# VHH binders against Phototropic-responsive NPH3 family protein NPY3 (NPY3), part 1

Scores and structures below are computed, not measured.

Target 1, 272 residues: Phototropic-responsive NPH3 family protein NPY3 (NPY3), of Arabidopsis thaliana (Mouse-ear cress) (q9fn09r205to476)
Amino acid sequence: DWWVEDLAELSIDLFKRVVSTIRRKGGVLPEVIGEALEVYAAKRIPGFMIQNDDNDDEEDVMEQRSLLETLVSMLPSEKQSVSCGFLIKLLKSSVSFECGEEERKELSRRIGEKLEEANVGDLLIRAPEGGETVYDIDIVETLIDEFVTQTEKRDELDCSDDINDSSKANVAKLIDGYLAEISRIETNLSTTKFITIAEKVSTFPRQSHDGVYRAIDMFLKQHPGITKSEKKSSSKLMDCRKLSPEACAHAVQNERLPLRVVVQILFFEQVR
Positions, changes and structure headers below are counted from each chain's first letter, unless a header gives other numbers; antibody chains aren't numbered by Kabat.
ipSAE, averaged over its two directions, is called F for ESMFold2-Fast, E for ESMFold2 and O for OpenDDE. V2 adds 0.75 times the mean of E and O to 0.25 times the DockQ between the complexes of E and O.
Where letters were taken out, [cut] stands.
Atom coordinates printed by the task and the answers are left out, and those that the model quotes come from them; centres of patches stay.

## First folded at step 4 (VHH)

Design p12 (from v4 with Q99D; framework vhh_5c3l_4)
Fold by ESMFold2-Fast, scan of step 4:
Structure p12 (fold): chain B 272 residues (1-272), chain A 122 residues (1-122)
Amino acid sequence: as target 1 above (272 residues)
Amino acid sequence: QVQLQESGGGLVQPGGSLRLSCAASGFTFSNYDMSWVRQAPGKGLEVVSDISGSGYSTTYADSVKGRFTISRDNAKNTLYLQMNSLKPEDTAVYYCAADWGYESTLYDYQYRGPGTQVTVSS
C-alpha cells in the first residue's frame, strides 16, 4: 500500500503505536502489516537487505537490537503474513546484533513453518567473528530440525501426506543445494557436520539422488585431504539406484569416488 | 543429445557492452556448474567466469573482475554473461561450458558449446 512507505519514516515507538492501532481496528490484511514491517526493517536496519554492515559501536548495536526485538514482537501470527525470506533476514540481523534466545527461537519456529520457500542464498547466514567457519552452519541445522518437528506433528494429525511430501521434497532439494554451496566455500567444514545435516533430510521423498551426488562430489573436491573412511561414509549418503543416467555417466568417471561405489553404479547401469 | 548454444556476440567499440546468452538442453541444468571460457587470437583457453548450479557462488578471472557479471536462470535453462567496459583484449571466441565440478577446467568439462565471436575494435 502507498501509506507503507510513509510509516517507515516514523520512530520505532510511533511506528509500533500506529501499526497496533491499525491492527486493533481490523480491516487490514495480515500481509499488509507484514509488508509494513519489511519496509520499515529495510529502511531502518543497516545492511538488512545485503548483510554487509558490521557495526562495532556498542550503543548502535543496542539500539538495533531493541529495534529488531520490537519488530519481531509485532509479527502477525498468520503464516502468510510475511515471507520466509523476510524471516531469514530478521534471523540474520538477530545473529549480527546478538539478540537473545527468545527472538531467535521464535524466528526459527516461524521459518520452520515454511522452510520450503527459502533459497540456498537465504541459508548462507554469516557467523559471528572468530568462529571456525564463515557461515553459521549450526543455525541452519536448527531450522531443519524445526521443519522436521512441525512436519511430524502435521503427519500425526492426519494432514495430507501429499502436501507434506511436496514440502519435504522441496526442503531436501534446498538442503542438497545448500550442502553443495557450503562445501565449495567452507574449507573447515568437517565430514561429521556435512553428514549430520545430510542425514536430517535423507528420508525425505526424492525424484532422484542427483542433488545428493552433487553435494558429495563438491565436498570431496574441496576436501581432498579427508581419509578413505570419511570418503566412504560421505558416499553412503546417496542411493546409487536413484541416480539419473546423466549422473551415472559422470560418476563412473569420477576419480574422487570410492572404487566400490563406481562398481555399484556400473552394475545398476547394466540392468537399466 | 546434450546441447549448449551461445548467442549475443558481435562487433562493439571499446568501452561498449554486450550480453551473451547460452541456451542449454538435454540435461538437468541446475545440477551443473557453468562457465564462460574464451580463446583470444593466438592464445590458449582462459576461464573467464564460473557460477555454481544454484547461482550463489561465482568467480571471475582477474582480467574481468568489476567489468563482467555471470548469472543464470535455472527455470529457463539459460546462462548469461553481462560484459561492460569492453577492451580490445577481450576480443575472443566465447564458449559456454558445463561440468559438475568445483575448479573445473575446460578440458574437464562434460559439455561445451560451439562458441560466439566477440570483437572489440574501433
Scores: ipSAE 0.139, ipTM 0.582, lowest interface PAE 5.7, mean pLDDT 84

Design q10 (from e6 with G101A; framework vhh_8k46_1)
Fold by ESMFold2-Fast, scan of step 4:
Structure q10 (fold): chain B 272 residues (1-272), chain A 122 residues (1-122)
Amino acid sequence: as target 1 above (272 residues)
Amino acid sequence: AVQLQASGGGFVQPGGSLRLSCAASGFTFSNYDMGWFRQAPGKEREFVSAISGSGYSTYYADSVKGRFTISRDNSKNTVYLQMNSLRAEDTATYYCAAQWAYESTLYDYQYWGQGTQVTVSS
């Protein structure tokens, strides 16, 4: 709707009043309300549509915090009213503006409902300054935990296994990609944290373990100072029997892998 | 068989735009980083741009930064290069290439396309 762009010109107070009035009258789909919120956020929050925005003026932070809190409070309860990408952008902003824990929890819960829609870039959330890591890995762990908790509830209710398996497969692929990328860009990622995150999706259905292998290899490549014990623990995350011929060809020449792992890969490729 | 089919080249005036496409087949596209390279007559092949398998990380040569944008659509097994503000020195045959994910160096590309010619002149 063209009126959505017009609403983005309003002050936050008028925007809230207009949207609340529209919702009370019940003539507009939740998805249209979601679109209005997203257009408003994109126009009023600097860098909202661009990852890694560095706008952090003191005055802007206070104003943006209030605006973000208002927008989150206006989110329709319907699952399909807003995209996962929009929710994650709100979450990224909530971290940047140092919003309260309750708002982050609500956003994390909603993201967990549809985590399979996210892409790797969505999960690369910058941490507040003063921490040991540049990226907020704990928040990603929280999103995975939300997804796991919600899928366990769906499994208990005897929901469609095909739908649950598809969602789990997509999240496994997402997290494999996330681990590879975060390993490349985050030099202070610990072996314990890498393994903890990987283990949360280890039982999810996968067509192959190529993604797991890529994540492990990138972690080993960018963390050459880890111990032999840590290399073994990381390598145990992949099932060598589930590697594609392409992955096997790469892995057998990979000097970063423990020798025992290379031997296992050669054996299973031979037996294939 | 592995195939990379580049297309979208042609003749364009300085300041114009072109969008190159590279359609891939014969391998699992999302497992590979994709790159664009170019070679002008009498010169060595040079790096232009690259994109990671996930699409998150992009890289650009200094000469094209701010003018060219690389993107990919993993559902279509296609990588794109949007070229804006074209200059005479951008005239070259453009090649797409594929390498195992997360090895974004000039020496590690396993698969190469046949190329598409871009000519920027009046």
Scores: ipSAE 0.213, ipTM 0.604, lowest interface PAE 4.3, mean pLDDT 85

Design q11 (from e6 with Y102E E103Y; framework vhh_8k46_1)
Fold by ESMFold2-Fast, scan of step 4:
Structure q11 (fold): chain B 272 residues (1-272), chain A 122 residues (1-122)
Amino acid sequence: as target 1 above (272 residues)
Amino acid sequence: AVQLQASGGGFVQPGGSLRLSCAASGFTFSNYDMGWFRQAPGKEREFVSAISGSGYSTYYADSVKGRFTISRDNSKNTVYLQMNSLRAEDTATYYCAAQWGEYSTLYDYQYWGQGTQVTVSS
């Protein structure tokens, strides 16, 4: 749609009026409206495609906040109208511009409807300046909670269990990968927060616990100063019986693991 | 069996570009950090670039920063090295390698592929 490029040159007020008129007249798919919003955001929000840009002008921040809030208000209600990636970029921008809770809650709800479409990089959302952590881990926890809530609603509406199990498996893989990456790059990640996030997906279907083991190992490797009790608590997240033979071979030589865990793996593998 | 198949090498003029690929099998690709190393005849194998299992974290040797880009496609079990602005000094056999966990030194990588030769000359 060539006209969406032209619309991106309009002021936000005119853009809203034109899009509202198009929608009121009908005949345009929600996906086309979603495309127009994404093109507008990409052209008008500094750093929208590169989420680490600092805006040092307070006047620009206020203008960008208003623009973002307007775009969120214009999102079509249809789930397929916008991608999960676009919603997450809007969420990242809402954090950067310190938007109100209403916009962030709506974006989180919408992301939760299709969280299985996200990748690990999408979830690495930078926290505002002056916090204890560089990355906003609480937002990821909120997205997982939204996914759980939406999945429970789908179960109540008699949706296919196979489809829900597939979505849960994909989200479990996503979060296992997220925990491995956030453990690597966030030095202030606490053991309590790591465990809290992992436990939210612990009951989801998985083919193996290799991903869980990798996340735990990355956390232990990057946080060598944690206590013996913290190492034990983190290691309890994995089921040693569900590790692949390759993961078991790695784990039995892993000096970062508590001895008890190594002994359990050897016992289940009957290795001497 | 674990297998890494590197490809994409060849002859190129200085300033040219090549894209190397490494197809992996026999392990859960997304659980492994992938690295590219190179070795010129009579020299030690040296680190070029690495990428985390998720693809988010990338690492580059100072000699290739700004010229080379590492990426991966976990759905295809493949890691790539896009090499731009090639120099005669980049002439080497390029190897891909896999390591469980974080980016590591040369000797921490568990699995190594066969090399693919890159020759930059006029």
Scores: ipSAE 0.281, ipTM 0.670, lowest interface PAE 3.9, mean pLDDT 85

Design q9 (from e6 with Q99D; framework vhh_8k46_1)
Fold by ESMFold2-Fast, scan of step 4:
Structure q9 (fold): chain B 272 residues (1-272), chain A 122 residues (1-122)
Amino acid sequence: as target 1 above (272 residues)
Amino acid sequence: AVQLQASGGGFVQPGGSLRLSCAASGFTFSNYDMGWFRQAPGKEREFVSAISGSGYSTYYADSVKGRFTISRDNSKNTVYLQMNSLRAEDTATYYCAADWGYESTLYDYQYWGQGTQVTVSS
């Protein structure tokens, strides 16, 4: 892999020519091409590995945009050629450099193929300056929609219910965690947007609704000014019957929850 | 049963480094905030550092900020504390703790490990 580091020293045009030549000759696995692209991106795109930091790069935005667009065009078509984390780093950079919709659409499609591999930090994508929110929540909604669309197609064609249910369960856990974190750090997250995202994964298989409860509670804690109606609507996202005994013990002492919800939890706890 | 197994303590000279690990089992690790606390003989247990369930948010006591780094690996159910530039006053038994925490304060943590001893002396 030392030659991969050497390729990262090349101009983007020469890098593209060398990689294209290697691919045309064959005999190299798509994963090796993916590695070369990742090393090149890490070397040449400022802040690529530390994208959660506020990068005040003085690089030419137009040059960085062109470089990113070229790298996206070079991505091997094979699903396993690149990690979900790498694709999301490219997506974060595409938002930061305000790349065109075609590149973001392709990256979103590819991320949707393996969204279950992502972690919560991967989904915390900063919005461009001038928007209403610090984080781009709409892009996360798009990634979920891509996953749903592709999984529905696989369900119909392949009938691999066990694998699809596992992927859906992992994505549900991911999105529950994302909603908890984004609620903590995004002061302008609306009740409508929180509910919209949560509803997209509401039908996915889950072992418990503890993660859903955690997300709701964090939202309520960080948004104390929302209406009684909004608190009720948010709380309806969780199924009190699917809470663990530990989550129930926490919830019955939780003054942020609507009284009706606490009563429902106590009722179901008594049946258990 | 919930278990937290802390390890990595030992003897170091001032200015040295240690990495503590805490292996967790018996709960859904990613739903819990994880914290490190320490207690020297004859003193109250004090907060050192904490990390959110996702790993995105981290918190540090003023006395350790810039010297210690908390991290977690949810695939391994493990939380870490990297301790650099150690001082004699860092000598203590270090405890890891788990919190189902939305209103968490220094002592609201629900589950506690047995601890690992760190001694900094010349």
Scores: ipSAE 0.394, ipTM 0.705, lowest interface PAE 2.7, mean pLDDT 86

Design r1 (from v4 with G26R; framework vhh_5c3l_4)
Fold by ESMFold2-Fast, scan of step 4:
Formats: structure tokens, sequence, C-alpha cells
Structure r1 (fold): chain B 272 residues (1-272), chain A 122 residues (1-122)
């Protein structure tokens, strides 16, 4: 829409007034309002389209906090009005600008409604300087918890198991990929945190456990100092019976896996 | 069985650029970390760059940092290497290699292509 371009030039107060007037008069789809918000955010928030943006000016942070809180308050309630990627960019900005808990909770709730639309890169949210990890893993755990809570409620109230299974399968693949990526980068990622996140999606439907195996193997590779007990606990996340022939061929030569796991893979591969 | 086929090599002047491609078939491409590996005349084998299965983690040898960029397109089952500011020392046969998240040495790669020749000369 042509008017979306012009709205991006307005002050936040005038932008809010114009959007509110348009919504009050009706005739505009929520998706168009969502587009206007995204274009406005991209133009007015420094680094919004770039992952890992920083804002060190406290005076600018206060002004950007107010701007972001206003934009969040203007989000249409319709699920498809904005993309998951846009919501995650807003969440990242809310952390950087030190927005209140209420705004972060609302964004996390909305992201949980459509987490299956996210990609691994969306979840690689930078942690503050001086932390043990490069990426903020706790924020991602919160998003997974929100998705899990919402899908459990949908399972109870809705007979659309096939639709829920599809979204769960996509989130399982997303989180398997996320854990593999974060395990490659984060040598300070604890076994407890890795297992906790993996367990949240462990019951979700999957074609195979190859993604789980890849995540476990990458974690073991980057954490060579963990105990035999920790290796055993992490390996229990995968079902060896559900590994592809490709994964089995890799696993039987994998010195990082506990011997018992290798023996089980050999046994199940032979009886297939 | 698994097939990897490199292309895009050739003769270039120092300071020039080349883009290598590797077409992958007969396996689930996104499950494999991919690497570009080279062998220069009279030298040993060298791992040039690695990329994770999802494409979000990359590494580079010190000799190519800032000049080469590795990328992948999982929908097309294709690996790329963009080579800029080429030097005579970059002259080598370049191999595409695949491995299943294991720590790579040249001998640990599960699959390698036949290679493509890159020659940088005046």
Amino acid sequence: as target 1 above (272 residues)
Amino acid sequence: QVQLQESGGGLVQPGGSLRLSCAASRFTFSNYDMSWVRQAPGKGLEVVSDISGSGYSTTYADSVKGRFTISRDNAKNTLYLQMNSLKPEDTAVYYCAAQWGYESTLYDYQYRGPGTQVTVSS
C-alpha cells in the first residue's frame, strides 16, 4: 500500500493517531496495519533489521524504549497480522532498550502462537557483553515454553490433532537445528541447559531422530570435558531405533558416543 | 553413491574473483556440514572453510579470512565459495567435502568431490 511509505516519515505520536483513525474507520485489513508497523520500525529503530544490534546511549535508549512500547501496543490482535520474524525483532529490541516485563511477555506470547514460522537464525539473539555465552539461551527457552503451553491448551480444546502435529514437527526441527548451532558456538553451555531445552520438544512428532543426534553430537564435540554420566544423559534424548541409515553409519564410528549407545545402534541397524 | 560435483574453477589474474559451486545429490544435504578443501602444487591438503548444516556457523582458515565467503542453498542442494582478492598462493585444486557434524580432518570427511582447478597467475 502506497500510504504505508508516507506513514514512516511521521513522528510516533502522529503515526499512532493516523493508524488509530484508520483502524477506527475500518476497511483496512490487520495485515496492512502490520505492514505499516514493520516499515515504521525498520526506518525508525536503529539496527532493527540487523541481528546483534547495540545501543549504548542511555538517552537514546529511553526514547527508543518509548517508541518500541508504543509500537507493541499498536499490534493487531489477529495472529496473521505480523510475521514471527518481526515479533522476534521487536523482542530483541525490547531487551536492548530495557522495556518492561509486560511488553516482553506480550511479545513472547505472540511469538508462541506461531513459533513454527521461525528459522534458526531468528533464535540466535545476542547476549549482553561479559556473559558466559554469545547468544541469549534463556530467552529462547521462554519462547519454547510459551509454544508448549499454548499447544497443550489447543490439544485439550481442539480436535485438530493433524494441524497441531504439523506445527509441533516444525518446532521440533527448529529446536534441533538451534541446539546444534548453539552447541557449536557455546563452549560454556551446560549439560543441564542443553537437556532441559531438548526435553521440552522430545515428545513432538518427528520423521527421524537424525536432528536430535546431530545436536547431541555437536554438544559432545564442543564439551569434551563432561562426565560419562553427562554423556549418557544427553544420549538418552535420542531413540536409536529412529535413526536413518546415514546417521547410523556416522554413529557407529563416533568415539564421542557412549559404547552402550553404539552397541544399541549396531543391534537395531542389523535387525532392520 | 553420494555425489558431489564442483564447478566454477579456472584461470584468473591476481586480485581477481571466482565463485565456486558444488552440486550435491543422493543424500539429505541439510544434515551435513560442508567444507571447501584445497591442495596446492607441492603442498599438503588444507581446509579452507566450513559451514554448518543450517548455514549459520562458518569458519575460515587464516590464509583466506576476509577474502573468501562460504554459503549454501539447502533448497538447491548447492554449496558456494566466493573467492575475492585472489593471490598466486590460492592456486590449487578445490574440493567440496561433506561430513555429519564430526570434527573434520581431511581423512574424516565422509564424502569429497573430484575437485575443480583454480589457477591464479599473471
Scores: ipSAE 0.354, ipTM 0.674, lowest interface PAE 3.5, mean pLDDT 84

Design r10 (from v4 with N31S; framework vhh_5c3l_4)
Fold by ESMFold2-Fast, scan of step 4:
Structure r10 (fold): chain B 272 residues (1-272), chain A 122 residues (1-122)
Amino acid sequence: as target 1 above (272 residues)
Amino acid sequence: QVQLQESGGGLVQPGGSLRLSCAASGFTFSSYDMSWVRQAPGKGLEVVSDISGSGYSTTYADSVKGRFTISRDNAKNTLYLQMNSLKPEDTAVYYCAAQWGYESTLYDYQYRGPGTQVTVSS
């Protein structure tokens, strides 16, 4: 809408007042309010759409923190009012501006409501400087935990198993892809952390375990020094019976896999 | 049936640009890392660029860094290569290739297209 761009010129206090008035009067879809928040954030938060270290270094952290906290407080309660991608951009900004725990907690809760809409790239959130990893893996684990907790609660109350299964399948695919990417990028990713994250989605419905296999293989490739016990524990994440013929063909020639796993794949492939 | 079909090649002046596309079918496109591989006249194969199945990790040969950009659209089962600041030495047949995982010790590529000719004429 044309007025959305005009609202982005206002101070945060006036923006909040105007948006609150519009919501109170009614007649505007929550999605339009979500659009107004996103346009405001894109215009007023340096680097929000495109990360740029030069532009962000000299900004007033206190003012940006207050602005972000206000925007988070204005998010409509309706699940479809804002995209998962927008929420993750807000979360990335909250880490950069050192926002309080309450804002990060609320954003994580909202992201957990619709984690199935996220892309692998959305989950590549840069860690604060000085850590062992470039990307913040703990924050992603928190997002997965939120999704799991909320989905388990919906399973108890909701009569739509098909819808919950679809969301779970999409998140399983997302996390398989995330684990493969983070394993490629982060040579300091521990076996314990990799397994912990993978196990959180291990019971989710899947068409195949090809994605699980790709993640395991990438982890093994980037961590050649792990023990035989660690290789076995990682490999147990995949169900060899659920591998495609293409994945089986790759796996049986894969020197990184434990021999027992290769033998199991060969046996299961023969009986299919 | 697995198919990879490249398009977008042609004759271009030095300093010009071309965008190559590769349409994939017959396999789960998002499960495969994709590459652009080229072969110049009288030379061997050179891997130009790789992109992960998710599209978020990319690698480029030193000869093309800063000039070429690889991307993919998993919803459309399509791989792209944006080629800028083209040089005569970029003249080659460009192949679209698919491989399982990042790189396999026992597989170079599982699938490869027929190629598209790029000629940079000075």
Scores: ipSAE 0.157, ipTM 0.578, lowest interface PAE 5.3, mean pLDDT 84

Design r11 (from v4 with N31T; framework vhh_5c3l_4)
Fold by ESMFold2-Fast, scan of step 4:
Structure r11 (fold): chain B 272 residues (1-272), chain A 122 residues (1-122)
Amino acid sequence: as target 1 above (272 residues)
Amino acid sequence: QVQLQESGGGLVQPGGSLRLSCAASGFTFSTYDMSWVRQAPGKGLEVVSDISGSGYSTTYADSVKGRFTISRDNAKNTLYLQMNSLKPEDTAVYYCAAQWGYESTLYDYQYRGPGTQVTVSS
């Protein structure tokens, strides 16, 4: 709608007043309010819609922090009101502007409600300067924990397994892809962190374990100095029985894998 | 079954540009890291550039950094290489290759195409 664009021209104080008035009067769907917030953020936060953007011109960080905190406080409670992508952009901005714990915690909870909508690029969140890693892996672990906790609660109230299984399958695929990507670009990723993240989604439904195998192989290739025990622990994440013929063909020639894993793959190929 | 088909090669003058394409079929393109690999006359294989399945990370050989750009369109199952400021030393057969993980040679790849000839000559 046309009024959404008009609202984006208002100061944050006026924007908040107008949106609050609209909510109090009713008659507008939460997703329309969500759209207004997204359009406002896109216009008012430099680089908001760009995945990674460091331009010469920068805004005052304190002003941007206050703006972001206000926008987060205005998010409608309905989960369908805003997209996962918008929430992740807000989270990325909150990290960049060094917003307080409360805002980040609320955004993480919201993202956990619909993590299956995210893509791998969404999860590549840069860490604050001076950290151990370039990308913030701990924040991604928090998002996964939120999804797991909320999904377990829905499972307890269970009568529509199909919907929960579909969401879990999509998140498993997302995290398999994330682990492969982060293993490639983050040489300081520990075996413990890799396994911890992978194990959080290990029980989720999958059509195949090709994604798990790819993530393990990427990790092994980029971390050749890990111990035999670490290789064994990492390889246990995949179910050799669920590998495609293509993955099996690759794996049986893969000298990075423990011998017992190669033998298991050969055995299960024989039994088919 | 699996096919990779390169196109866009040809003769170009030094300083010119070419855009190579690689059409992929028979596998789930988005789950594979993709590479452009070349072989110049009388030389061995060289990995020119690679791109992750998601498209979020890329690498380039030192010889082509700043001149070449790799990209992919997962919806169209197509890989691209934009080559600018071409030099006679870039003359080679360019191969499209698919890989499960981080690879450094043509023979480490799961799949590869037949190649397309690029000749840089005045």
Scores: ipSAE 0.107, ipTM 0.550, lowest interface PAE 5.6, mean pLDDT 83

Design r12 (from v4 with N31R; framework vhh_5c3l_4)
Fold by ESMFold2-Fast, scan of step 4:
Structure r12 (fold): chain B 272 residues (1-272), chain A 122 residues (1-122)
Amino acid sequence: as target 1 above (272 residues)
Amino acid sequence: QVQLQESGGGLVQPGGSLRLSCAASGFTFSRYDMSWVRQAPGKGLEVVSDISGSGYSTTYADSVKGRFTISRDNAKNTLYLQMNSLKPEDTAVYYCAAQWGYESTLYDYQYRGPGTQVTVSS
């Protein structure tokens, strides 16, 4: 709304006071509060829409860290109040400003509540300088763990299986896509890390294993130096019986796959 | 049956703009990396731009960087190429192509449309 732009002109302390007063009086939807926070962040945090690695001014970093911590503290508890994309942008900023573990943990918990809303680009979070990978894969693993933990809690409480299955299916699709992208970008991604992440979503419902196959193929393509054992272990992530006709046609001629996998696909294709 | 159908080509003046579309059917569009490939008269194929299945990763040939933008709408099974600041050198037949990876078209399964003609001429 129009008043949201006006609030973005305020200092963070005044912004917090005004938002707190509005919430106390009631009559404003949590989604509107979420919108106000997002507009404020976009205007006041440099590079919020695009993750930047350095501000080169230590005083600016301290100010931005404090600002971010205040915004995180103001997030409404309602799941629909803010988008998953906004939460991930806050997480990216928290990594860039080196915010405390508590803020990252809270953001990860919040993201885990609605991880199915994220897209692959959201998960490409820049790693600190000097590491082996450009993107921080461990943070993504933490987000997946949060989602898994929270969905297991909902399953125990006999919540709608259809809703949980839909969320799980969307997260499986997200992570299959993420693994394909990160495999393409990161030549130093280990087989162990790739398998560990894939296994976290392996039991989730899927219409097909085409996404799993694509992720494996991208990993094999960008990691030609891995051992025969590593290729076998990676290929075990997919169920050949769940591949589409398109994926089977591609896989049959795929020289990167272990021979046993190709033979298995050929065998099962005969019974379709 | 896999089908790709380009549209949006035509005659345009230098400095003008065109938006190409490619309607895809017969495969799970979001699982395929998509490319725009062109062939100018008397020349070989040039990969103009690639986009990942998720839509996040894009690449561009040096000849079109800053002028062309590739995008996709996975809900509509449609690939787009926004072409701005067109030059006579951009005159070519433009094809959309589906592949399982970006790096090599030699070993990946490829599906290509019939192409759409773009002519940049005063």
Scores: ipSAE 0.013, ipTM 0.420, lowest interface PAE 7.7, mean pLDDT 83

Design r13 (from v4 with D33E; framework vhh_5c3l_4)
Fold by ESMFold2-Fast, scan of step 4:
Structure r13 (fold): chain B 272 residues (1-272), chain A 122 residues (1-122)
Amino acid sequence: as target 1 above (272 residues)
Amino acid sequence: QVQLQESGGGLVQPGGSLRLSCAASGFTFSNYEMSWVRQAPGKGLEVVSDISGSGYSTTYADSVKGRFTISRDNAKNTLYLQMNSLKPEDTAVYYCAAQWGYESTLYDYQYRGPGTQVTVSS
């Protein structure tokens, strides 16, 4: 809307005051407040929409950190008020600006409430320091843990199994895709970390294990130096009985897979 | 039955633009890495661009970097190639190709379409 765009011209302190006043008076849906926050972030945080590397002035980092912390504090509590994509963009910015643990925890909790709305690109969060990995895989692990925790609470309240299973299926598909993508682009991804992430969603419902197979195959292809034991452990994530005929046809000629796995696939394909 | 069908080729002036499409059916599109491969008259095959199954990783041949953009719509099972600033050297038959996982070779695609002709000429 036009007023939302005009509001984005304000300083963060004035923006906060105006939005707080609007909220106190009522009559405005949480989704409209969410829209105002997203438009403000897009206009005021460099690279927010495109998420590119910015050579920020060192003094500007403190201002960006304060701005981001203020925006997080203004997020409406209603789940539908903001998109998962917006929350993840805020999380990416919080990593870039080195925001405190409290802001990251709140964002992670909110993202976990609706992780099924995310796409693979949303989870490709860069680590700020030149550590062992270019991407922050631990943060993705935290998001999955939040989703699991929230789903367990819903299960305890006897919420619809169909709705929970649908969310779990979407998250399983998301994480299978994430593992395939991160395996391709992250040279320093360890076998232990790959397995740990995959195991967190291993019990989730899936129509097939084609996504799991693709993730495993990509990991094996991009990490040719791993041991036979590591290849075996990674391959165990996949249930050969749940592979499509397409995946089976590929797998039986795949020399990256342990021979035992290929034999098992041939057996199950034969009897299917 | 697996099918890949390219479209959008044609005759265009140097400096012009074309958008190629590839309609895929008979396989789970999002599980396959997709490529655009071309063959100029009297030349061998050249991989123009690759895109990962999720669409977040792309590569381009040096000859087309900055001019071509690969993309995919997994909901529509369609691969695209936006070609800008076309040169006579881009004249070729363009093929849509699919493979299970990344390969940098021209000869290890599981599926390939029949191709669409692109001619860049005055």
Scores: ipSAE 0.358, ipTM 0.681, lowest interface PAE 3.3, mean pLDDT 84

